# VHH binders against RNA-binding protein 12 (RBM12), part 8

Target 1, 78 residues: RNA-binding protein 12 (RBM12), of Homo sapiens (Human) (q9ntz6r430to507)
Amino acid sequence: FCVYLKGLPFEAENKHVIDFFKKLDIVEDSIYIAYGPNGKATGEGFVEFRNEADYKAALCRHKQYMGNRFIQVHPITK
Short names: E, the ipSAE of ESMFold2; O, the ipSAE of OpenDDE; V2, 0.75 times the mean of E and O plus 0.25 times the DockQ between their complexes.

## First folded at step 6 (VHH)

Design s15 (from f4 with P105F S106D; framework vhh_8pnl_2; at its last fold request DockQ between E and O 0.54; V2 from the best seeds 0.00; counts 0 for: pae E 16.5 > 2, unsure alone 61.5 < 65)
Fold by ESMFold2, look of step 7:
Structure s15 (fold): chain B 78 residues (1-78), chain A 123 residues (1-123)
Amino acid sequence: as target 1 above (78 residues)
Amino acid sequence: QGQLVESGGGLVQPGGSLRLSCADAGFTFSSYAMAWYRQAPGKERELVARIDSGGSTNYADFVKGRFTISRDNAKSTLYLQMNSLKPEDTAMYYCAAYEVTWESFDEYTYDYWGQGTRVTVSA
């Protein structure tokens, strides 16, 4: 049960993703923040949830803010 | 894919104009969204203007109609026309390209940046 994130602030860290999905049961070591070949953050990420209920709740957080940026949450077919 | 190369920066008086160019002879612009970013000393890099592969533009609030982003796909060149320059516009200006995909289930995979061109508005 995996989602794709867009719009992450360039300073985002795993703790910020955990806080964004507070109260949901994420797989902590699944959090991935993408960087381009030049070492600059792309604003993209990936996170896995342990159960379907929390996965669906995570999709409802689409377009909510992390800091001053809204975050897109998209489903991934696995 | 080559490197993006910015040019056209320099020293200018307040109220003056500069035209920045960004090019790469081996680069196909038509499938990419392009943007200009800037970074002043001691500040974080910030978006100045963006133009998508279809030609739609977006500008940062501080631009307030003073700058115009454009692209010439036949010449593989991105431009930023900067008018009414202010000392606050002093920064290193960067050209960037992002692969444009259909957002649903498609994602950016890479970004490309130039080395930057310096703009100084002396006051």
Scores: ipSAE 0.000, ipTM 0.075, lowest interface PAE 19.6, mean pLDDT 70
Fold by ESMFold2-Fast, scan of step 6:
Structure s15 (fold): chain B 78 residues (1-78), chain A 123 residues (1-123)
Amino acid sequence: as target 1 above (78 residues)
Amino acid sequence: QGQLVESGGGLVQPGGSLRLSCADAGFTFSSYAMAWYRQAPGKERELVARIDSGGSTNYADFVKGRFTISRDNAKSTLYLQMNSLKPEDTAMYYCAAYEVTWESFDEYTYDYWGQGTRVTVSA
C-alpha cells in the first residue's frame, strides 16, 4: 500500500511527511524523499501504509497543504 | 555570533582518503540542517552531501558510495569521510548550516558558512 508524493517542499524532512499523514499508520522506515543527481530534492517521494484503510485515507489527502505547497498523493501498485 | 570552523583538508593521492570536520562555534547545532558544498576553481559551488536535523542524509551522485556525511550533536561537529578520492574531487570544501523554517522550506538557504578547507587530489 504505497503512495507517490509530488510537490513536496525542497527542504521537507521525514518528520514533515509523518506530520502530513498524522493519525494514519505509516511505515516510517518506508519514507523515501527523492533526490536528483546534484543531491537536491526533486519534490517527489514515496511512503507505505500498514493497512488498506489508512492507504485509502491517505489518498483523500491529495492536494492538502504541507507548508505553502499543496501535495499531490497518487496511488501506486507493488 | 555563531560561526563554523573547518579542518581536515590536504593533499592526497588518487585512491586515498580524508576526513573533514566542521565545528559549531556558538549556535544550537542539533536543530540545524547541515551540508557540505565544494567549489573548484572557476566553477560554481555544488552540493556534495546534506544531513538534516533528524540525521537523514542525501548525496550528489558523483560522491555516492565514496563519501559519508555524519554529525555528532554532543560535540557540535559535522563530518565528511571521503574515500576513494579522485582528481575530480579537488576543490575548496565548505560546510553550511541553516534552521529549516517555513520561509526556507522551498529553497536551499543557509544561515552560516565555513571559511572552506582545501582538498587537492594529485599524484
Scores: ipSAE 0.162, ipTM 0.546, lowest interface PAE 4.6, mean pLDDT 80
Fold by OpenDDE, look of step 7:
Structure s15 (fold): chain B 78 residues (1-78), chain A 123 residues (1-123)
Amino acid sequence: as target 1 above (78 residues)
Amino acid sequence: QGQLVESGGGLVQPGGSLRLSCADAGFTFSSYAMAWYRQAPGKERELVARIDSGGSTNYADFVKGRFTISRDNAKSTLYLQMNSLKPEDTAMYYCAAYEVTWESFDEYTYDYWGQGTRVTVSA
């Protein structure tokens, strides 16, 4: 049950992703924040949820804000 | 007000190793994300490696596994272990720190910069 994230703040860390998906069961060590060849964040990431209910709930967080940026949450196939 | 001081730079032959250190004084080190940058003569400053407050690391592609960024929060010190150095790695190396807050997420704006330590790789 994986989701693709777009629009992450460039300085976002795992703890911010965890907070964004508060009360949802995230698979441990499943958070991935993408970085470009220059080593800087691309604003993209991935996270896996432990169950389908939380996965569906995570999709409902689409376009909610992390800081001053809204986050796109999209379903993906692992 | 915080301050960063780099050390460990020097002259090495190609294939050699250096260990850079960045010592902090004056801010809550453990709450900050840290980074190493470098600037070669006539080139723009570029990111070498980053380590966030949780210890996650990222590297520029040119690093190719040769460098390792690490931190010791107890000592308020940032490190860059550089192995297999190349002449192209010759540069002034800077450490930088930024506090990740909900109010300052968007850009890599560092709160603190060191004065730099020079690394020269030459046969």
Scores: ipSAE 0.489, ipTM 0.787, lowest interface PAE 0.8, mean pLDDT 92
ESMFold2 (binder alone), look of step 7: mean pLDDT 75; pTM 0.757
ESMFold2, look of step 9: ipSAE 0.000; ipTM 0.267
ESMFold2 (binder alone), look of step 9: mean pLDDT 76; pTM 0.771
OpenDDE, look of step 9: ipSAE 0.356; ipTM 0.730
ESMFold2, fold request of step 12: ipSAE 0.000, 0.000, 0.000; ipTM 0.156, 0.179, 0.276
ESMFold2 (binder alone), fold request of step 12: mean pLDDT 76, 76, 76; pTM 0.767, 0.768, 0.765
OpenDDE, fold request of step 12: ipSAE 0.254, 0.224, 0.228; ipTM 0.672, 0.653, 0.655

Design s16 (from f4 with E103D P105W S106G; framework vhh_8pnl_2)
Fold by ESMFold2-Fast, scan of step 6:
Structure s16 (fold): chain B 78 residues (1-78), chain A 123 residues (1-123)
Amino acid sequence: as target 1 above (78 residues)
Amino acid sequence: QGQLVESGGGLVQPGGSLRLSCADAGFTFSSYAMAWYRQAPGKERELVARIDSGGSTNYADFVKGRFTISRDNAKSTLYLQMNSLKPEDTAMYYCAAYEVTWDSWGEYTYDYWGQGTRVTVSA
């Protein structure tokens, strides 16, 4: 149960992702914040949830704010 | 909510220099990517330069080598150093703060705009 995050503040760290999804059972070791070739964050990330209910709740946080940026929360489809 | 205020515009001779400043008054400056745009009479607004929160810059071809964008997060101020000014640089200059969104693939959606500062390059 993974989501794709877009629009992360460029200074976002794992702790900010944890706070954004507080009250949901996230797999903290799954948090990935993408970095470009220059070593700077791209604004993209991924996180996994332990159960389907919290995954569905996470999708409902789409376009809520982390600091001064709204965060896009997308399902990962194959 | 936030407000951007530009300053530093004026009348200058061809070949001269100006430094524009853009001060923010309330959003988290260091987290935002920033840009300078300009609009000349009878033309569309066009991107001049942008800088992300980490300091990576991008310039329009018509200003490369002449203009430098920079930011001072401690002062919450964005700058545009304009050298070797040409009459074609005459425009109203606007600063903007933005974040990437899914609907703007390859583009930026701007949350804040300033009121503009006028630059006139003439003899």
Scores: ipSAE 0.000, ipTM 0.086, lowest interface PAE 15.9, mean pLDDT 73

Design s17 (from f4 with E103N P105G S106D E107L T109E; framework vhh_8pnl_2)
Fold by ESMFold2-Fast, scan of step 6:
Structure s17 (fold): chain B 78 residues (1-78), chain A 123 residues (1-123)
Amino acid sequence: as target 1 above (78 residues)
Amino acid sequence: QGQLVESGGGLVQPGGSLRLSCADAGFTFSSYAMAWYRQAPGKERELVARIDSGGSTNYADFVKGRFTISRDNAKSTLYLQMNSLKPEDTAMYYCAAYEVTWNSGDLYEYDYWGQGTRVTVSA
């Protein structure tokens, strides 16, 4: 049960992803924040949930805010 | 005014190992995300590894399985354990620290940079 994240603030860290999905059971070591070749964040990430209920709840966070940026939360389909 | 000071660089043969250290003197280490960057002659600085305030790590693909980043908040020290070194790893290695800010329009701006420590991998 993984989701793909777009629109992360450039300074976002794993702790911010955890707070964004608070009250959901996240696989903590699954959190990935993508970086470009220049070492700067791309705004993309991935995270895994331990159960289907929390995965579906996570999809409901789509377009909610992390800081001053809304986050896109997508199912991983490819 | 913070200071970052790298140490541990040197000359090693291919396949060798080095451990780099980065000590902070003058700021609250545990609240900062930390990174190791490197720069070879004629190239731009590139990220080697990053560790956030909670200990979560990210690695560049070219060092995965060979390098390990770690931190000791009690000693205000960042480490990079480098194994199976290759000639392509020859570079100046820099540590950097930044405090997370909620500025969604900006790229990373590091608050502190060290002066660098030189790593040369040569037979």
Scores: ipSAE 0.000, ipTM 0.177, lowest interface PAE 13.6, mean pLDDT 74

Design s19 (from f4 with E103D P105G Y108F T109G; framework vhh_8pnl_2)
Fold by ESMFold2-Fast, scan of step 6:
Structure s19 (fold): chain B 78 residues (1-78), chain A 123 residues (1-123)
Amino acid sequence: as target 1 above (78 residues)
Amino acid sequence: QGQLVESGGGLVQPGGSLRLSCADAGFTFSSYAMAWYRQAPGKERELVARIDSGGSTNYADFVKGRFTISRDNAKSTLYLQMNSLKPEDTAMYYCAAYEVTWDSGSEFGYDYWGQGTRVTVSA
């Protein structure tokens, strides 16, 4: 149960992803935030959930805000 | 325009407070993510706090609960409120700006740096 994230702030770190999905059982070691050649985040990321219920709850957070940026949460199959 | 100017540094005793400011001469401040870094003599430069263009914040563990980063886009100014200062906080403090492009997976931000402001925490 994996989601693709888009629209993350450039300063986003694993802890921001954890806070965005608060109360959901995420696989914290699965969090991946993409970085560009200059070492800055590109705004994209991935995270896994331990169970289907929390995965579905995560999809319901699509277009919710992290600060003044809404985060896109998309289903993905690896 | 990415010219940044820090101010507000000084000498304080342990437990004191300081408020640092970083003024951007450019009119694009509101689109930039901003950060405060510090560097003590002979040590590496380390991240203290970040704030994105929307106001989401991130702090280094060694300053959580003591420092607060904030921004005023109308004044093109970044702030760092420093409370409960410790001798270990003695350093040159630098602000940095990252240009952010939303909805671009292959693009990345750039950083601009100020010249720094000195903070000394000593009896």
Scores: ipSAE 0.000, ipTM 0.117, lowest interface PAE 14.0, mean pLDDT 72

Design s2 (framework vhh_8pnl_2)
Fold by ESMFold2-Fast, scan of step 6:
Structure s2 (fold): chain B 78 residues (1-78), chain A 122 residues (1-122)
Amino acid sequence: as target 1 above (78 residues)
Amino acid sequence: QGQLVESGGGLVQPGGSLRLSCADAGFTFSSYAMAWYRQAPGKERELVARIDSGGSTNYADFVKGRFTISRDNAKSTLYLQMNSLKPEDTAMYYCAAYEVTWESGEYTYDYWGQGTRVTVSA
């Protein structure tokens, strides 16, 4: 169960993703913050959840804030 | 004027290890975030690892568990410890220094090194 993240602050680290999904059972080693062809952060990422209930709860956090940016949380199948 | 100077590259067999260093040749970068990038022949530069001024790290998936980034602010030196090297790790490795702003639209790199070559071959 994976979600696609868009709108991440370009300084975002794994710890910020962990805190954003606080109380949900994420696979911490699955956290990926994307970088573009020029090597700069794109503001996109992915994270995996251990169970379907927490995956669905994560989708409900769509448009919640990380720092001063709202985060888009989108469904994706791996 | 300052610059970043990489060293430590070389030829190594698959499964081997190398430690890269990046030193400022006239500056102190204790307030800067720093990163290692690499570029294989015919490919674009890609981020390998980054470390902020406080020591928090982030790694590309393809090096997680094998590479470790660290810094020594007293020596103004950045390191990359590379273990379990694979032929796919063959590239020019570059260090970069940048300022991080929480609301920035992208990373802006203030300084780049000239690169050090890593070749992983039998």
Scores: ipSAE 0.000, ipTM 0.117, lowest interface PAE 15.3, mean pLDDT 73

Design s20 (from f4 with P105G E107D Y110F; framework vhh_8pnl_2)
Fold by ESMFold2-Fast, scan of step 6:
Structure s20 (fold): chain B 78 residues (1-78), chain A 123 residues (1-123)
Amino acid sequence: as target 1 above (78 residues)
Amino acid sequence: QGQLVESGGGLVQPGGSLRLSCADAGFTFSSYAMAWYRQAPGKERELVARIDSGGSTNYADFVKGRFTISRDNAKSTLYLQMNSLKPEDTAMYYCAAYEVTWESGSDYTFDYWGQGTRVTVSA
């Protein structure tokens, strides 16, 4: 149960992703934030959830704010 | 006025190990996210490993399983343990510090860089 994140602040770090999905059972070791050569987040990332209910709840966080940026939360497509 | 100073680089044969250190001189180390970057001759600077203020780590795919990033807030020091070194790991290694502030709703970062420490992997 993975989601794709888009629109992350360039200064985002794992603690911000954890707080954004607070109260949901995330797999903390699954958190990935894409970084460019300058060391800032590219705005993309993904995270895994332990169960389907929390995965669906995570999709409901779509367009909520992390800092001053709204975050797009998308299902992973194969 | 903060500054980062790297040390621990050197010449090592393939398969060898090195431990890099980055000492903070002048800012509140424990509040910063820290990273190791490298720049090989003729290449762009690239991220090797990152550790946030809470201790969560991220690694570039080309070092996963070989390198370990860690920090000691009491000593204001960042480390990179490099194992199973390969010739392609030859580069100047830099540490960087990012201060991320979210209190005012602004997401801007202060970047501090060291002068680098040279790692050469060859026979």
Scores: ipSAE 0.000, ipTM 0.210, lowest interface PAE 13.0, mean pLDDT 74

Design s21 (framework vhh_8pnl_2)
Fold by ESMFold2-Fast, scan of step 6:
Structure s21 (fold): chain B 78 residues (1-78), chain A 124 residues (1-124)
Amino acid sequence: as target 1 above (78 residues)
Amino acid sequence: QGQLVESGGGLVQPGGSLRLSCADAGFTFSSYAMAWYRQAPGKERELVARIDSGGSTNYADFVKGRFTISRDNAKSTLYLQMNSLKPEDTAMYYCAAYEVTWDSTGLEYAYDYWGQGTRVTVSA
């Protein structure tokens, strides 16, 4: 149960992803935020959920805000 | 308004180990994400490892399994444990601290602070 994130603030850290998915059971060690060679977030990331119910709830957070940026939450297609 | 000072670099043979330290004076160290970068002769500066304020880590593929980034908030010090060193690891190593803030309109501002670097040479 993994989602793709797009639109993350450029200085987003794992703690911001944890707070964005507050009250959902995320696999904190699974949080991946892509960083460019300048050490800034590229705006993309991935995170895993422990169960299907929280994965589905996470998809409902699509287009909610982290700071001044709305976050796109997409299922990862096979 | 702070200063970062790297130490622990040196000359080591392939397969050896070094531990780099980055001392932070004047920051609220525990609130910052920190990173190690390196720049090899004639190459661009590249990210080696990053640790956020909560302790979550991210590593470049070329150091996974060999390097470990860690922080000691009580000592305001960042570390990089480097094992199984290769000639390709020869570079100046820099630490960086990241400050993130948002204003009342949600605009994101980012500030980074850099040290002067410590040299690592891996040579037979």
Scores: ipSAE 0.000, ipTM 0.215, lowest interface PAE 12.6, mean pLDDT 76

Design s22 (framework vhh_8pnl_2)
Fold by ESMFold2-Fast, scan of step 6:
Structure s22 (fold): chain B 78 residues (1-78), chain A 125 residues (1-125)
Amino acid sequence: as target 1 above (78 residues)
Amino acid sequence: QGQLVESGGGLVQPGGSLRLSCADAGFTFSSYAMAWYRQAPGKERELVARIDSGGSTNYADFVKGRFTISRDNAKSTLYLQMNSLKPEDTAMYYCAAYEVTWGSSDYLEYTYDYWGQGTRVTVSA
């Protein structure tokens, strides 16, 4: 159960992703925040969830805020 | 024509340490995300750690707190510092260079462009 994140703040770190999905069981080692050649976040990332219930709850956080930016939460299908 | 070359493997006792290196021999290292994978005989290749072009890292649960992935873009080299080694860490270790792009359906796609041939790590008394 994976989600793709778009719209992350430039300063976003793994701890911010963990806080954004607080009370949900995330696979912390799955957290990926994309960085460009300048060493700054591109605004993209992804994270895995341990169970389906928390994955569905995560999708309900679509367009909620992390700092001053709303975050897009999209499903990833293999 | 890109090539990754691993080094630093060897035989160590449980509790020991090793530092693996992966050198770029022909492509633009600093633009790639990099990963370390391992494979024990008869098992599938599994992700150990990854680091993106900006230095953000992820680790598999089974190495968290013991292994550290790092990169030196000026030297075009990837490292894996392995501490508190266990017999279960015995495997062939591979480095890989990959790109993360948008897929046709607006999902992230992971494309592994380069792989090394591996360096052997044996942990035994």
Scores: ipSAE 0.000, ipTM 0.111, lowest interface PAE 16.9, mean pLDDT 75

Design s23 (from f4 with E103P P105G; framework vhh_8pnl_2; at its last fold request DockQ between E and O 0.72; V2 from the best seeds 0.00; counts 0 for: pae E 13.4 > 2, framework grips, unsure alone 63.3 < 65)
Fold by OpenDDE, look of step 7:
Structure s23 (fold): chain B 78 residues (1-78), chain A 123 residues (1-123)
Amino acid sequence: as target 1 above (78 residues)
Amino acid sequence: QGQLVESGGGLVQPGGSLRLSCADAGFTFSSYAMAWYRQAPGKERELVARIDSGGSTNYADFVKGRFTISRDNAKSTLYLQMNSLKPEDTAMYYCAAYEVTWPSGSEYTYDYWGQGTRVTVSA
């Protein structure tokens, strides 16, 4: 039950992703934040949820804000 | 004024190992995300590995499990364990740090860079 994230703040860390998906059960060590060869964040990431209910709830967080940026949440096969 | 100082570079044979260190000399280490970069002659500086303030890691594609980035906040020190070294890993290796601010702004810049430590992999 994986989701693709787009629009992450540059300084976003795992704790911010966890907070964004508050009350949802995230698979340990499943959060991935993408960085380019130059070391700059691309604004993209991935996260996996332990169950289908939380996965569906995570999709409902689509276009909610993390900091001052709205986050796109899309279904994907990691 | 903070400062980063790298050490541990040297000459090794292919397949060898090195452990790089980056020591902090005057900022709140635990509040910073840290990274190792490298620059080979005639090439652009590229990310090798990154570790956030919470200890989560990210590696460049060329690492392929050979390198491990870690940090000791109590010692204000960043490490890069490099195993199975290849000639193409020859480069100047730099550590960098940037403070994690929340909410984030629109600018991405490192606050500190080290002077670099040279790694040479040759038979």
Scores: ipSAE 0.313, ipTM 0.711, lowest interface PAE 1.6, mean pLDDT 91
Fold by ESMFold2-Fast, scan of step 6:
Structure s23 (fold): chain B 78 residues (1-78), chain A 123 residues (1-123)
Amino acid sequence: as target 1 above (78 residues)
Amino acid sequence: QGQLVESGGGLVQPGGSLRLSCADAGFTFSSYAMAWYRQAPGKERELVARIDSGGSTNYADFVKGRFTISRDNAKSTLYLQMNSLKPEDTAMYYCAAYEVTWPSGSEYTYDYWGQGTRVTVSA
């Protein structure tokens, strides 16, 4: 149960992803923030959820804000 | 203060190794994300490696597998272990620090920069 994140602030750390999905059971070790060839963040990431209910709840946070940027939360079909 | 001080630069042969250090001069080191940048002669400053307050690291493709960034919060020191050095690694190396309490920007903004330490890779 993974989601794809887009629109992350470039300075976002794993702790900010955890806070964005607070109250949902995320696999903290699954948090991946993508970086480009120059070593800078791309604004993209992935995170895994332990159960389907929390995965579906995570999709409902699509376009909610982290700071002053809205985050896109997209399903990943396995 | 709030100054960063780099050390460990020097002249090495191709294939050699160096360890750079960056010590803080008075800010709360453990809450800051830290980075190493370099500027080669005639080029713009570029990111080499970054380590966040939680210890997660990321690297530019041109150093992956050769360089390792690390931090020692007890000693308030940032390190860059540079192995298998190449002539193209010749540059001034700078450390930088910023604190991320609430991420809102589209780019990194640094609170502190060091004055740099020179690395020269040649025979």
Scores: ipSAE 0.144, ipTM 0.546, lowest interface PAE 4.8, mean pLDDT 80
Fold by ESMFold2, look of step 7:
Structure s23 (fold): chain B 78 residues (1-78), chain A 123 residues (1-123)
Amino acid sequence: as target 1 above (78 residues)
Amino acid sequence: QGQLVESGGGLVQPGGSLRLSCADAGFTFSSYAMAWYRQAPGKERELVARIDSGGSTNYADFVKGRFTISRDNAKSTLYLQMNSLKPEDTAMYYCAAYEVTWPSGSEYTYDYWGQGTRVTVSA
């Protein structure tokens, strides 16, 4: 159960993704923040949840804020 | 906030190992994400490994488990253990730091770089 993230602050780290999904059971080793060839973040990311209930709760956090940016949370079915 | 200084580079044979270090006596690492980058001749600088302020790591796909990034915040030292080196790993290796503070309104608040240490892998 994975979600795709957009709008991440370029300074976002795994700890900020964990806090954004606080109280949900994420697979911490699954957190991925995308970087371009220059080593700078693209604002995209992925995270996996351990169960369907927390995955569905994560989708409800679509357009909530991390720092000064609202975060898009999209389902992934792969 | 001083200069990051890399060390540990050199000439090695294929399959060899090197341990790179990055330090600065006046630099407090605990509030910074740190990374190793490399730049081969004629190529753009590329990420090798990143370690955030909480210790979570991210490696480029070409690393394939051969390199390990680590940090010792008490000693203000960043390490890159490089094993199973290949000729394509030949590059200048750079230590970098950026400060992550909340809330953020910009791409990055700081880009802080060393001068680099050369790694050459040849028969």
Scores: ipSAE 0.000, ipTM 0.258, lowest interface PAE 10.7, mean pLDDT 74
ESMFold2 (binder alone), look of step 7: mean pLDDT 75; pTM 0.757
ESMFold2, fold request of step 12: ipSAE 0.000, 0.000, 0.000; ipTM 0.223, 0.179, 0.217
ESMFold2 (binder alone), fold request of step 12: mean pLDDT 76, 76, 76; pTM 0.761, 0.764, 0.759
OpenDDE, fold request of step 12: ipSAE 0.228, 0.249, 0.242; ipTM 0.648, 0.660, 0.659

Design s25 (from f4 with P105G Y108L T109P; framework vhh_8pnl_2)
Fold by ESMFold2-Fast, scan of step 6:
Structure s25 (fold): chain B 78 residues (1-78), chain A 123 residues (1-123)
Amino acid sequence: as target 1 above (78 residues)
Amino acid sequence: QGQLVESGGGLVQPGGSLRLSCADAGFTFSSYAMAWYRQAPGKERELVARIDSGGSTNYADFVKGRFTISRDNAKSTLYLQMNSLKPEDTAMYYCAAYEVTWESGSELPYDYWGQGTRVTVSA
């Protein structure tokens, strides 16, 4: 149960992802914020959820705000 | 490497106005989303206003109706018109440029920041 995040503030840290998904059971060690080859954050990330109910609830937070950035929350197709 | 340079800050009395400018010094201005951020003493940096490459704007609630963000792509310049200034608006104001990619695998988003311009609202 994993989501792909897009639109993260470039200063975003794991604590901001935790707050964005507050009340949901996330795998905190799974939080990944992507960085580009130039060392700058890309605005993309990934996070895992421990159960299907919280994964589905996370998808409902699509286009909600983290600070002043709306966050895209997408299912990962693998 | 490109650099953003802010100007227009200063000391103004409550109720006054200032116009901030942010000049592009080397990247393709028209392709980037641009934003104004501010950081008050002892506070975290916060977004004030954003304008995308197509001209769509977004404002923080605390400035909506008082501040106007605009861009002039021909001059490679971003503006922030600040009206009805309050003591709470006292901060360093920063210009930022970034590209939001809507497609996976497209060109990576990059942040460019200026060094800031100081705005003080005090009697």
Scores: ipSAE 0.000, ipTM 0.094, lowest interface PAE 14.1, mean pLDDT 73

Design s28 (framework vhh_8pnl_2)
Fold by ESMFold2-Fast, scan of step 6:
Structure s28 (fold): chain B 78 residues (1-78), chain A 122 residues (1-122)
Amino acid sequence: as target 1 above (78 residues)
Amino acid sequence: QGQLVESGGGLVQPGGSLRLSCADAGFTFSSYAMAWYRQAPGKERELVARIDSGGSTNYADFVKGRFTISRDNAKSTLYLQMNSLKPEDTAMYYCAAYEVTWETGDYVYDYWGQGTRVTVSA
């Protein structure tokens, strides 16, 4: 059960992703924040959820804010 | 570093098909969102299709159902499959790679290709 994240702040860390999805059962080891060829974060990331109910709840966080930036939460098409 | 090279353009009759490719050899392709744009003679450049690093796609209304954007991260290549081509599709087609800005959340295009010409003519 994974989601794709867009719009992450440049300095976003795993702890910010955990806080953004607070009260949901995430696989903390699954958190991935993407970096581009210039060594800077791209604003993209991925995270896995342990169960379907929390995965669906995570999709409801779409366009909520992390700091001063709204986060897009998308299902990963398999 | 960071070059995009389009190929696959050509002359085709109405109703025909073409597959455009955009190859990268200068950046981490899998981390970038990619797009196809086109510019017809006397018109502004317009978005045709977009695909993000996770595979989510977006299409302009005038190509929905006819064009398919896809990417192969292992080959660092972006594709545009164009079916049921119309004379109105005649344009230079450009590949673009972009990242999200940290200030506005909008996309900034880091890399553009030189374009490949598509001509649809009877």
Scores: ipSAE 0.000, ipTM 0.087, lowest interface PAE 15.4, mean pLDDT 73

